# VH-VL binders against UPF0111 protein PH0637: the designs that were tried, part 49

Target 1, 226 residues: UPF0111 protein PH0637, of Pyrococcus horikoshii (o58371)
Amino acid sequence: MIKMQVWKKLFAKSPFKPLIRHAEVVVQTVETLEKALDSWARGDYENMKEYAKKVDDLEDIADKIKSELRDSITSKLLMPVQRTDILEYLHMQDKIADAAEDTAKWLLIKRNLDSIPNDIKDIILKMGKESIKAAKLVYEAIKQLDNVLESGFAEKEIKKEYKIIKQIEEVESKIDGLDSKLMEIVFTSELDWKDGLYILNIARTLSNISDKAKDTAERIRVLMNK
Short names: E, the ipSAE of ESMFold2; O, the ipSAE of OpenDDE; V2, 0.75 times the mean of E and O plus 0.25 times the DockQ between their complexes.

## First folded at step 18 (VH-VL; framework fv_amivantamab_arm2)

Design o1 (from j3 with light chain Y93W; at its last look DockQ between E and O 0.83; V2 from the best seeds 0.79)
Fold by ESMFold2, look of step 18:
Structure o1 (fold): chain C 226 residues (1-226), chain A 122 residues (1-122), chain B 107 residues (1-107)
Amino acid sequence: as target 1 above (226 residues)
Amino acid sequence: QVQLVQSGAEVKKPGASVKVSCETSGYTFTDYGISWVRQAPGHGLEWMGWISAYNGRTNYAQKLQGRVTMTTDTSTSTAYMELRSLRSDDTAVYYCARTSYLPGDWVRFDYWGQGTLVTVSS
Amino acid sequence: DIQMTQSPSSVSASVGDRVTITCRASQRISDYLAWFQHKPGKAPKLLIYKASTLESGVPSRFSGSGSGTDFTLTISSLQPEDFATYYCQQYNWYPYTFGQGTRLEIK
């Protein structure tokens, strides 16, 4: 009976549930960025602009949730995780949304993309698709961390967590490979130098999404170490 | 079955305009673009430009800039190419071709119209 | 503009021969290249796209290879219906230029 009361208090006070709420907005942000990228590549500036503005709005929402959580998260005597580690995780997870907003800002800079060859557009879109995967995997990782806590750190649940973390690392590695391929194309092509800088900055911001996803996964490893 | 049917042959004077139609069927018109390609007698194929049936975005070959206009009518699933200020060297067979404009599947001219002979003579 | 140069301009061959046509781009186009067959009085027909991907319904005797600037179309065993003019086209950079064509004629 008293154990059920403790479970209700723990369930209501889990520090990971607010992180899951934040991650939901981060996923929405990156999914909206994918729509902006699709419109960008098709040369549909007006739809791209609308989606880019929505990315900015969603990042603002994520930032507000982060601020609320910094003020409201309290230490629990029954919780084996330090407040500082939770807030460092939240910081890294929020930077995923920041990187998505950075990408959206760069997309807005150039209105006519006819000077950008199709092989470059295709690589940028592939990087975008992988960035969506990375953000979704971070969401699954924080949900699984909640399961790890609720199970009392059962080894089976920890193994599931490490599998998700490994998948994030694989996606980040794929994006790094695409970024390297893009750099080679840009530097060996007859692309105007301003267009080259434009494309490479888009690629950098997309790479930052996966880098921050990987950093977030490393924070989960820290949170699991009692 | 995917089909592109073009308007009939035309004879025009130098300085006039011609508008060739390309009526499509058997697929969702707004999912693709339409490219226009011509072949003058004794010459090879020349890409003229394309138009997206989705949003009307166009790209025209440099030598035709200012003389060509490509449009679509989604209610009839028809693309149009208008060439203005005709010259005798515009005498050619004009083809429309279905064009993918989606990233990852750029520019695959998989279906073609039968061709429209435009003769420019005084 | 990217210039596409085909070689040879024409070739005479017999049924059963292996024929190779080359196409060179003036700039790198990755593998964003298509091959077309054009017979007198007919519309052009897509054979290969993305340098090496065979279009559905095209006989397997047609193959394409290459990346960057140098590309080839190969017909492994020439058939009577293959006598036509062949064009390459790049679609990486606007405008999407064609090569000048290669006429394949019966010997």
Scores: ipSAE 0.685, ipTM 0.864, lowest interface PAE 1.0, mean pLDDT 88
Fold by OpenDDE, look of step 18:
Structure o1 (fold): chain C 226 residues (1-226), chain A 122 residues (1-122), chain B 107 residues (1-107)
Amino acid sequence: as target 1 above (226 residues)
Amino acid sequence: QVQLVQSGAEVKKPGASVKVSCETSGYTFTDYGISWVRQAPGHGLEWMGWISAYNGRTNYAQKLQGRVTMTTDTSTSTAYMELRSLRSDDTAVYYCARTSYLPGDWVRFDYWGQGTLVTVSS
Amino acid sequence: DIQMTQSPSSVSASVGDRVTITCRASQRISDYLAWFQHKPGKAPKLLIYKASTLESGVPSRFSGSGSGTDFTLTISSLQPEDFATYYCQQYNWYPYTFGQGTRLEIK
């Protein structure tokens, strides 16, 4: 309650509102990537390109929001949450969108998709779906963090936040499993190395989405413990 | 109900071309693809290729590259398979089959045409 | 290309018998395997897809198992209408390929 009061006195608007906005754009970025992946898997290259472009545009929007937030938070203000911690969180959250953009870039590489077996495509698509889940959970986590603060760090709200964090970790673990499986398949298959490299990099960048989501969750832990 | 109805039997000379049609009904044509499979007398099933009715993308068996062309007409929900430079060993029953290209349900030939006999003889 | 090898090439059985047909892929195809029944003068009929999923309308006496390279089609109790040629097909890699077929004949 004291922390909440101090927060409200010092700031007209919660610094988490812009973070939530940023998280929304990040989710949109990853969702758009999923559409790109779906088109990719279907061999719909034209729509895939269009979605990849949208991913890039959304990432740019995320960057703008990030920049605006950095400018609005001053180090001179006494905050219940340190500026550096907020910015570190924002940085990790933004990296989710960056990773999605990286994936989109790889999708734009011209390859004969018919040389990629269907089981590999399916794994990639599953990784994409889980990545969306991770991004959405991050969005929920930051919203819940705002609730934690508004409640004056009520135990019930804190518990909810930790539940979300745990879910993020579980999703990341699942993606790691898929990635490992994919690697095994790639290295034991008759794929040429170009296709192998292509697929592994798509998987790597997709996996990085959930890694950054997990990192973002860790930053939330830090924020709650201060 | 899903139905695939193929054109009638054909008799052709070596070097000629044949175009088999496959008229579909009972489903959204553009949500699926069409595969073509043939069976020569005394032989097994052979995949020839497929076409997406969504975007016209095709993949042909290498053996038939340059001689086969698959097309679709969305207005009539009909798929076509043209085989050129016919040889005696092209004598076979040709089948069209509805083909899923959706993730998780890759290339399921769940519905088939009744088949079209193409005889190539001098 | 992926070579699909079926065994046996032919089998004689009686009504009520349990029949097992195997299919081996020359390389890994995960579970992207289908089984078809083909009768003379008729179109092939899909029985099983994804190695073990029964197609709608197919009797439960048909079952499929396996993953990777080795697959099996089982008919638990053979019926008169089951005498036909059976084909396995992989659809993980282009080109999609069929086994050579197994002819199931009446004993």
Scores: ipSAE 0.877, ipTM 0.943, lowest interface PAE 0.5, mean pLDDT 93
ESMFold2 (binder alone), look of step 18: mean pLDDT 91; pTM 0.915

Design o2 (from j3 with light chain Y94W; at its last look DockQ between E and O 0.52; V2 from the best seeds 0.67)
Fold by OpenDDE, look of step 18:
Structure o2 (fold): chain C 226 residues (1-226), chain A 122 residues (1-122), chain B 107 residues (1-107)
Amino acid sequence: as target 1 above (226 residues)
Amino acid sequence: QVQLVQSGAEVKKPGASVKVSCETSGYTFTDYGISWVRQAPGHGLEWMGWISAYNGRTNYAQKLQGRVTMTTDTSTSTAYMELRSLRSDDTAVYYCARTSYLPGDWVRFDYWGQGTLVTVSS
Amino acid sequence: DIQMTQSPSSVSASVGDRVTITCRASQRISDYLAWFQHKPGKAPKLLIYKASTLESGVPSRFSGSGSGTDFTLTISSLQPEDFATYYCQQYNYWPYTFGQGTRLEIK
């Protein structure tokens, strides 16, 4: 309660509101990537390109929001949450969108998709779906963090936040498992090295989405403990 | 209910072309693809190729490359398979099959046409 | 191309018998395998997809198992209408390929 009061006195708006906005764009970025992946798997290269472009555009929007937030938070203000911690969180959250963009870039590489077996495509799609889940959970986590602060760090609200964090970790673990499986398949398949490299990098960048989501969750832990 | 109805039997001379139609109903045509499979007398099933009714993308068996053309007409929900430069060994029953794309299942031939006999003889 | 090898090429059985047909892929195809039944003068019928999933409307006496390279179709209790030729098909790699077929005949 004291922290909330101090926060409200010092700031007209919670610094988490812009973070939430940023998180929304990040989710949109990853959702758009999923559409790109779906088109990719279908061999719909034209739509895949369009979605990939949208991913890039959304990432740019995320960057702008990040920049605006950095400019709005001053280090001279006494805050219940340190500026550096907020910016570190924002950085990790933004990296989710960056990872999605990286994936989209790889999708734009022209390859004969018919040379990629369906089981590999299926794993990639599953990884994409889980990545969206991770991004959405991050969005929920930051919203819940705002609730934690508004409640004056009520235990009930804190518990809810930790539940979300745990879910993020679980999703990351699941993606990690899929990635391992995919690697095994790629190295035991008859894929040429170019296709193998292509698929592995798509998987790597997709996995990075959930990794950064997990990192973002960790930053939330830090924010709650201060 | 899903139905695939093919055109009637054909008799052709060597070197001629044949075009078989497959009229579909009971589902959204553009949500699926069509595969063509044939069976020569005394032989097994042979995959010929696939076409997406969504974007017209095709994949043909290498053996038939250059001789086969698959097309779709979305207005009539009909798929077509043209085979050119016919040979005696092209004598077979030709089937169209709906090709479904489902995550984890991908391509499966769940519904088939009744078949079209194409006889190539001099 | 993926070669699909069925065994046996033909089998004679009686009504009520348990029948097993195997299919081996030349390389790993995960579980992207389908089984078809084909009767003379009729279109092939999908029985099993994804190696073990029974197609809607197919009797439960049909079952599929396997993953990777080795697959099995089992008919637990053969019925008169089950005498036909059966084909396995992989759809993990282009081109999609069929086994040579197994003819199930009445003993």
Scores: ipSAE 0.867, ipTM 0.937, lowest interface PAE 0.5, mean pLDDT 92
Fold by ESMFold2, look of step 18:
Structure o2 (fold): chain C 226 residues (1-226), chain A 122 residues (1-122), chain B 107 residues (1-107)
Amino acid sequence: as target 1 above (226 residues)
Amino acid sequence: QVQLVQSGAEVKKPGASVKVSCETSGYTFTDYGISWVRQAPGHGLEWMGWISAYNGRTNYAQKLQGRVTMTTDTSTSTAYMELRSLRSDDTAVYYCARTSYLPGDWVRFDYWGQGTLVTVSS
Amino acid sequence: DIQMTQSPSSVSASVGDRVTITCRASQRISDYLAWFQHKPGKAPKLLIYKASTLESGVPSRFSGSGSGTDFTLTISSLQPEDFATYYCQQYNYWPYTFGQGTRLEIK
């Protein structure tokens, strides 16, 4: 249809421009999750629920774009990179939105947060901020990869790309440290076991956002070499 | 500027009720909770309870369960604390204080009313 | 509820003295601990939050330390206006709770 033609035209201009379009929605998804997390920490269930619904809607949009891009890529398109590498990148980038939606689903489980102490809420919020930073860096990384292509793979532009990839790795490492600290607090606190399980699952889904951002950055290394 | 202004001093007989008001300004009333804290002569600060201005949810000290009611009026940005069945040991200065769940800047009783002396005399 | 226990209950000191007040929580509260100064006829005044962060406008002679369950407030050189009752207060667990207070009196 006409959307298929739009995507094919974008692929013809650059194999990375459709991926940038998808990344824009992934960033919107993660930014909306940040608002859900802020409302959650305040005990504002109704606003948190509103943002959690928006996260689900945006993840659906990201899924639709992924499907349309996958349908639009054919063996007839001449591209400077392999189609399987594009599709693998797209898969990883879409998983960032999936992980954000998983986090939102866990937030909805508990209405009353009085039993959750503020130090745990603050660690979860720090993990959220870092995970969102990782997702935004992925967006910057795919934009910079398009700059690398447009420059004819100029070394200056490649160096900028590696700097962004390094920043993603540093953020993921920081989240690992926060997750370890949170596990310690949960297991040494007099926290109810259901609250502990709840908190650790939120942490796991937030860590998965940064893990998928790191995986996506590794796919950028592959795309940049060929 | 954030301001909490309380109603004036009260003298009550045992068995009566008192209702202290706390009129707020300089912030979004429904974003915060209001805690009530009292101090009897010669004693320390005692937390009485809390009310969310957003949804009216309350949490009362067990000692006061059944005798205290906290309410809000969003249209006037005012919180109220009513203490019933007054006794001589309820003689105290009653304070309202702002409490919030703001992410990254947890409120720890940062703004207080000027205090309201309630005297219960036989 | 989290119990907060202060020591000593009172202290008598002279202008210029160094004074240390301690506060112990019944459970781990990380560093979510505030210190208040309370003078008769006035509302309590926040001095320190997050165990060691000085509230704006509070003199630098006040300092706080600690994490977990054990905390201290130190006044490095006591001034005439510092004679008051001091309270610690935890804000990690709801409901937020106060210590019983420490009266700082002039010798």
Scores: ipSAE 0.570, ipTM 0.782, lowest interface PAE 1.6, mean pLDDT 88
ESMFold2 (binder alone), look of step 18: mean pLDDT 90; pTM 0.907

Design o3 (from j3 with heavy chain R108P; at its last look DockQ between E and O 0.76; V2 from the best seeds 0.74)
Fold by OpenDDE, look of step 18:
Structure o3 (fold): chain C 226 residues (1-226), chain A 122 residues (1-122), chain B 107 residues (1-107)
Amino acid sequence: as target 1 above (226 residues)
Amino acid sequence: QVQLVQSGAEVKKPGASVKVSCETSGYTFTDYGISWVRQAPGHGLEWMGWISAYNGRTNYAQKLQGRVTMTTDTSTSTAYMELRSLRSDDTAVYYCARTSYLPGDWVPFDYWGQGTLVTVSS
Amino acid sequence: DIQMTQSPSSVSASVGDRVTITCRASQRISDYLAWFQHKPGKAPKLLIYKASTLESGVPSRFSGSGSGTDFTLTISSLQPEDFATYYCQQYNYYPYTFGQGTRLEIK
């Protein structure tokens, strides 16, 4: 409580507010990716390209926010949370947007969608939806972390945070399952190797979104335990 | 309620073209596609192809490539199937069917037209 | 193209009988399989989709099972209105392909 009070005296605004803003942009990035995936599945290449570009733009915004935050947080300031821990969190959170961008890049590769079976497309879309859930949960987690700190680490607030973290882990696990299923289907199918590679990389980058979300959650754990 | 109403029977000579219409109602036309299926006398059902009413994307059976054209008119919620260079073996009942253009737990061919008999004879 | 093979090609049965029709795909199609009933002079009617989901309005005596390559349509107790030709169709791969059909006739 004392550390937080000192922090509030030194900083007019919680250091987590910029992190929350960054998380918002990350969520927007992943949501936009979902729109791209939907367009992709519909064979709407024009809208798909547009959404993919928006994903890239949003990722750039996230990067800018990250850079600004790094510059604003100094090691000389007495903080309830170590600078290095905050930056590590920010780094992981930003990687969620990076992964989304990677997915968007693969979507831009022109392939005959009709050569991709529907079960594979369905799994990809499901992975996309779950990825959005992961990003949204990260957003909720960082907001809740702010509550934890403001409450002086009240047990009730800590419990809420751990619940969110667990949900992130569950989503990641679900995506991993989908990814494994997809791999099995791809390798047992008669897909062209280019199509197989194309699909596997889309899946890989989508899976990476949830992986980074999980990593971000882990960083929150670290912040809570210090 | 969802309805698909097709145009009437056609009699054509070999080498001619036929255009069958499928007027839809009871749902958002652009949320789905239309598949065309035919049945020749004494034969089973044959998938001809489909068109997305969302973006006009088509996929035709290879057997019919070059001879078939599927189109949609969003203003009238009507799908069209044109078959060119008709042959005697094109004699069949032609059906339109509502088709989801998205994968997943969708219903693929839940509503059908009443069918259109196309007879090709010299 | 995916080849769909139905068995049997024809079956004679009586009202009240249990009837089973099988469909085999030449390769794995997950559960993207539909069953249709077709009567002369009428449009085909969707019975089952996603291998086992009963279409709305279809009697519960119809059921579908299977995944991958082997699928089954079952009519638990045959009714007079069930005599028709039945088709399986895969819609996992383009082109969508039908089985050759199974004619269910009265014994």
Scores: ipSAE 0.873, ipTM 0.942, lowest interface PAE 0.5, mean pLDDT 93
Fold by ESMFold2, look of step 18:
Structure o3 (fold): chain C 226 residues (1-226), chain A 122 residues (1-122), chain B 107 residues (1-107)
Amino acid sequence: as target 1 above (226 residues)
Amino acid sequence: QVQLVQSGAEVKKPGASVKVSCETSGYTFTDYGISWVRQAPGHGLEWMGWISAYNGRTNYAQKLQGRVTMTTDTSTSTAYMELRSLRSDDTAVYYCARTSYLPGDWVPFDYWGQGTLVTVSS
Amino acid sequence: DIQMTQSPSSVSASVGDRVTITCRASQRISDYLAWFQHKPGKAPKLLIYKASTLESGVPSRFSGSGSGTDFTLTISSLQPEDFATYYCQQYNYYPYTFGQGTRLEIK
């Protein structure tokens, strides 16, 4: 109840401010995943496991915020945008944290990485770094959408928004390129197929982070159309 | 300045063991791994194995599995390689070499020790 | 284990010559390939890593190329100090194997 009053007050100021609060947790989730990936690549299973558990906890927090926001939107709340548009954006933004948790779960499966070659580890780390960039750009994009609204949809602010959206698309394209390179390496190497499956699933979950970031950017385009 | 200083030459009989030390300085020991490489007379370089100074994990060349042990002492920034059940074909110069363990930059063997001659003779 | 095969095993050349040494991996190693120079009585010296990146302090007459399984070390204009044995080494898969070596001798 008390939490609903806080959220309702934020919605009254701007439909986007509660979404910014959710995005902050999503960024923390992906940043913690990067720490898990760094530990993973070093062969530090115990530290990686600790970070992976924290990713799970942060995703739970993001999911709780999502639920509280859904509960705070009522038919009597006067909003400048449609309720369904807010909830669809929130759904996509929350999926970024879900994908980060999926990655963390896969990291836990294998304790000894000596059979995984260095080129594969390096590509996975690069994909992780790009996924953090994507999540941070989504955070910047939702903050800029609030600026667009405050300015009365000034063309200057809309142009800034499109620049951020373009950067998200560029990061997604880079991750797709890394994923394609990784697939080629896995299928042309003499890896045990269990290791291949393990690596390809990690890559799929990392690619999903950028895919959801791109989907979130598409929702911002919809919200800017007056 | 990065330096790797190895222990002195050894003469051993077949069946004995040898332990070579590699004392490091000029960098953060726990950020890197140490590889051991040997060269028998008239032969090329042979990688023996690697140890992480970060967590002590090792990977040994298969032909040496069961005969080699690599360790580190982080308090002295020193790596050790012990080779047991020595044979005459273990006569070689033994090198330690630093290997990058930092994410995103795997640079092998950028700094080397001076080498330690181990002679196995009957 | 990945076999690293160097060609030729020995090269005779004169100061000022261009020399090319090749290295072939038995399976794909991407660009995780290093080149070392080794002179008798000294420790090996890293010249090139990641197939083409020149180590600091190494003269620009040394260059490397290749990716996958086939790699090349080129010395564009030999100097007297370049006569040595050269080794390629892959560091993508354990064990990190060396080639058999290429001895570069004065003609």
Scores: ipSAE 0.602, ipTM 0.828, lowest interface PAE 1.4, mean pLDDT 88
ESMFold2 (binder alone), look of step 18: mean pLDDT 91; pTM 0.924

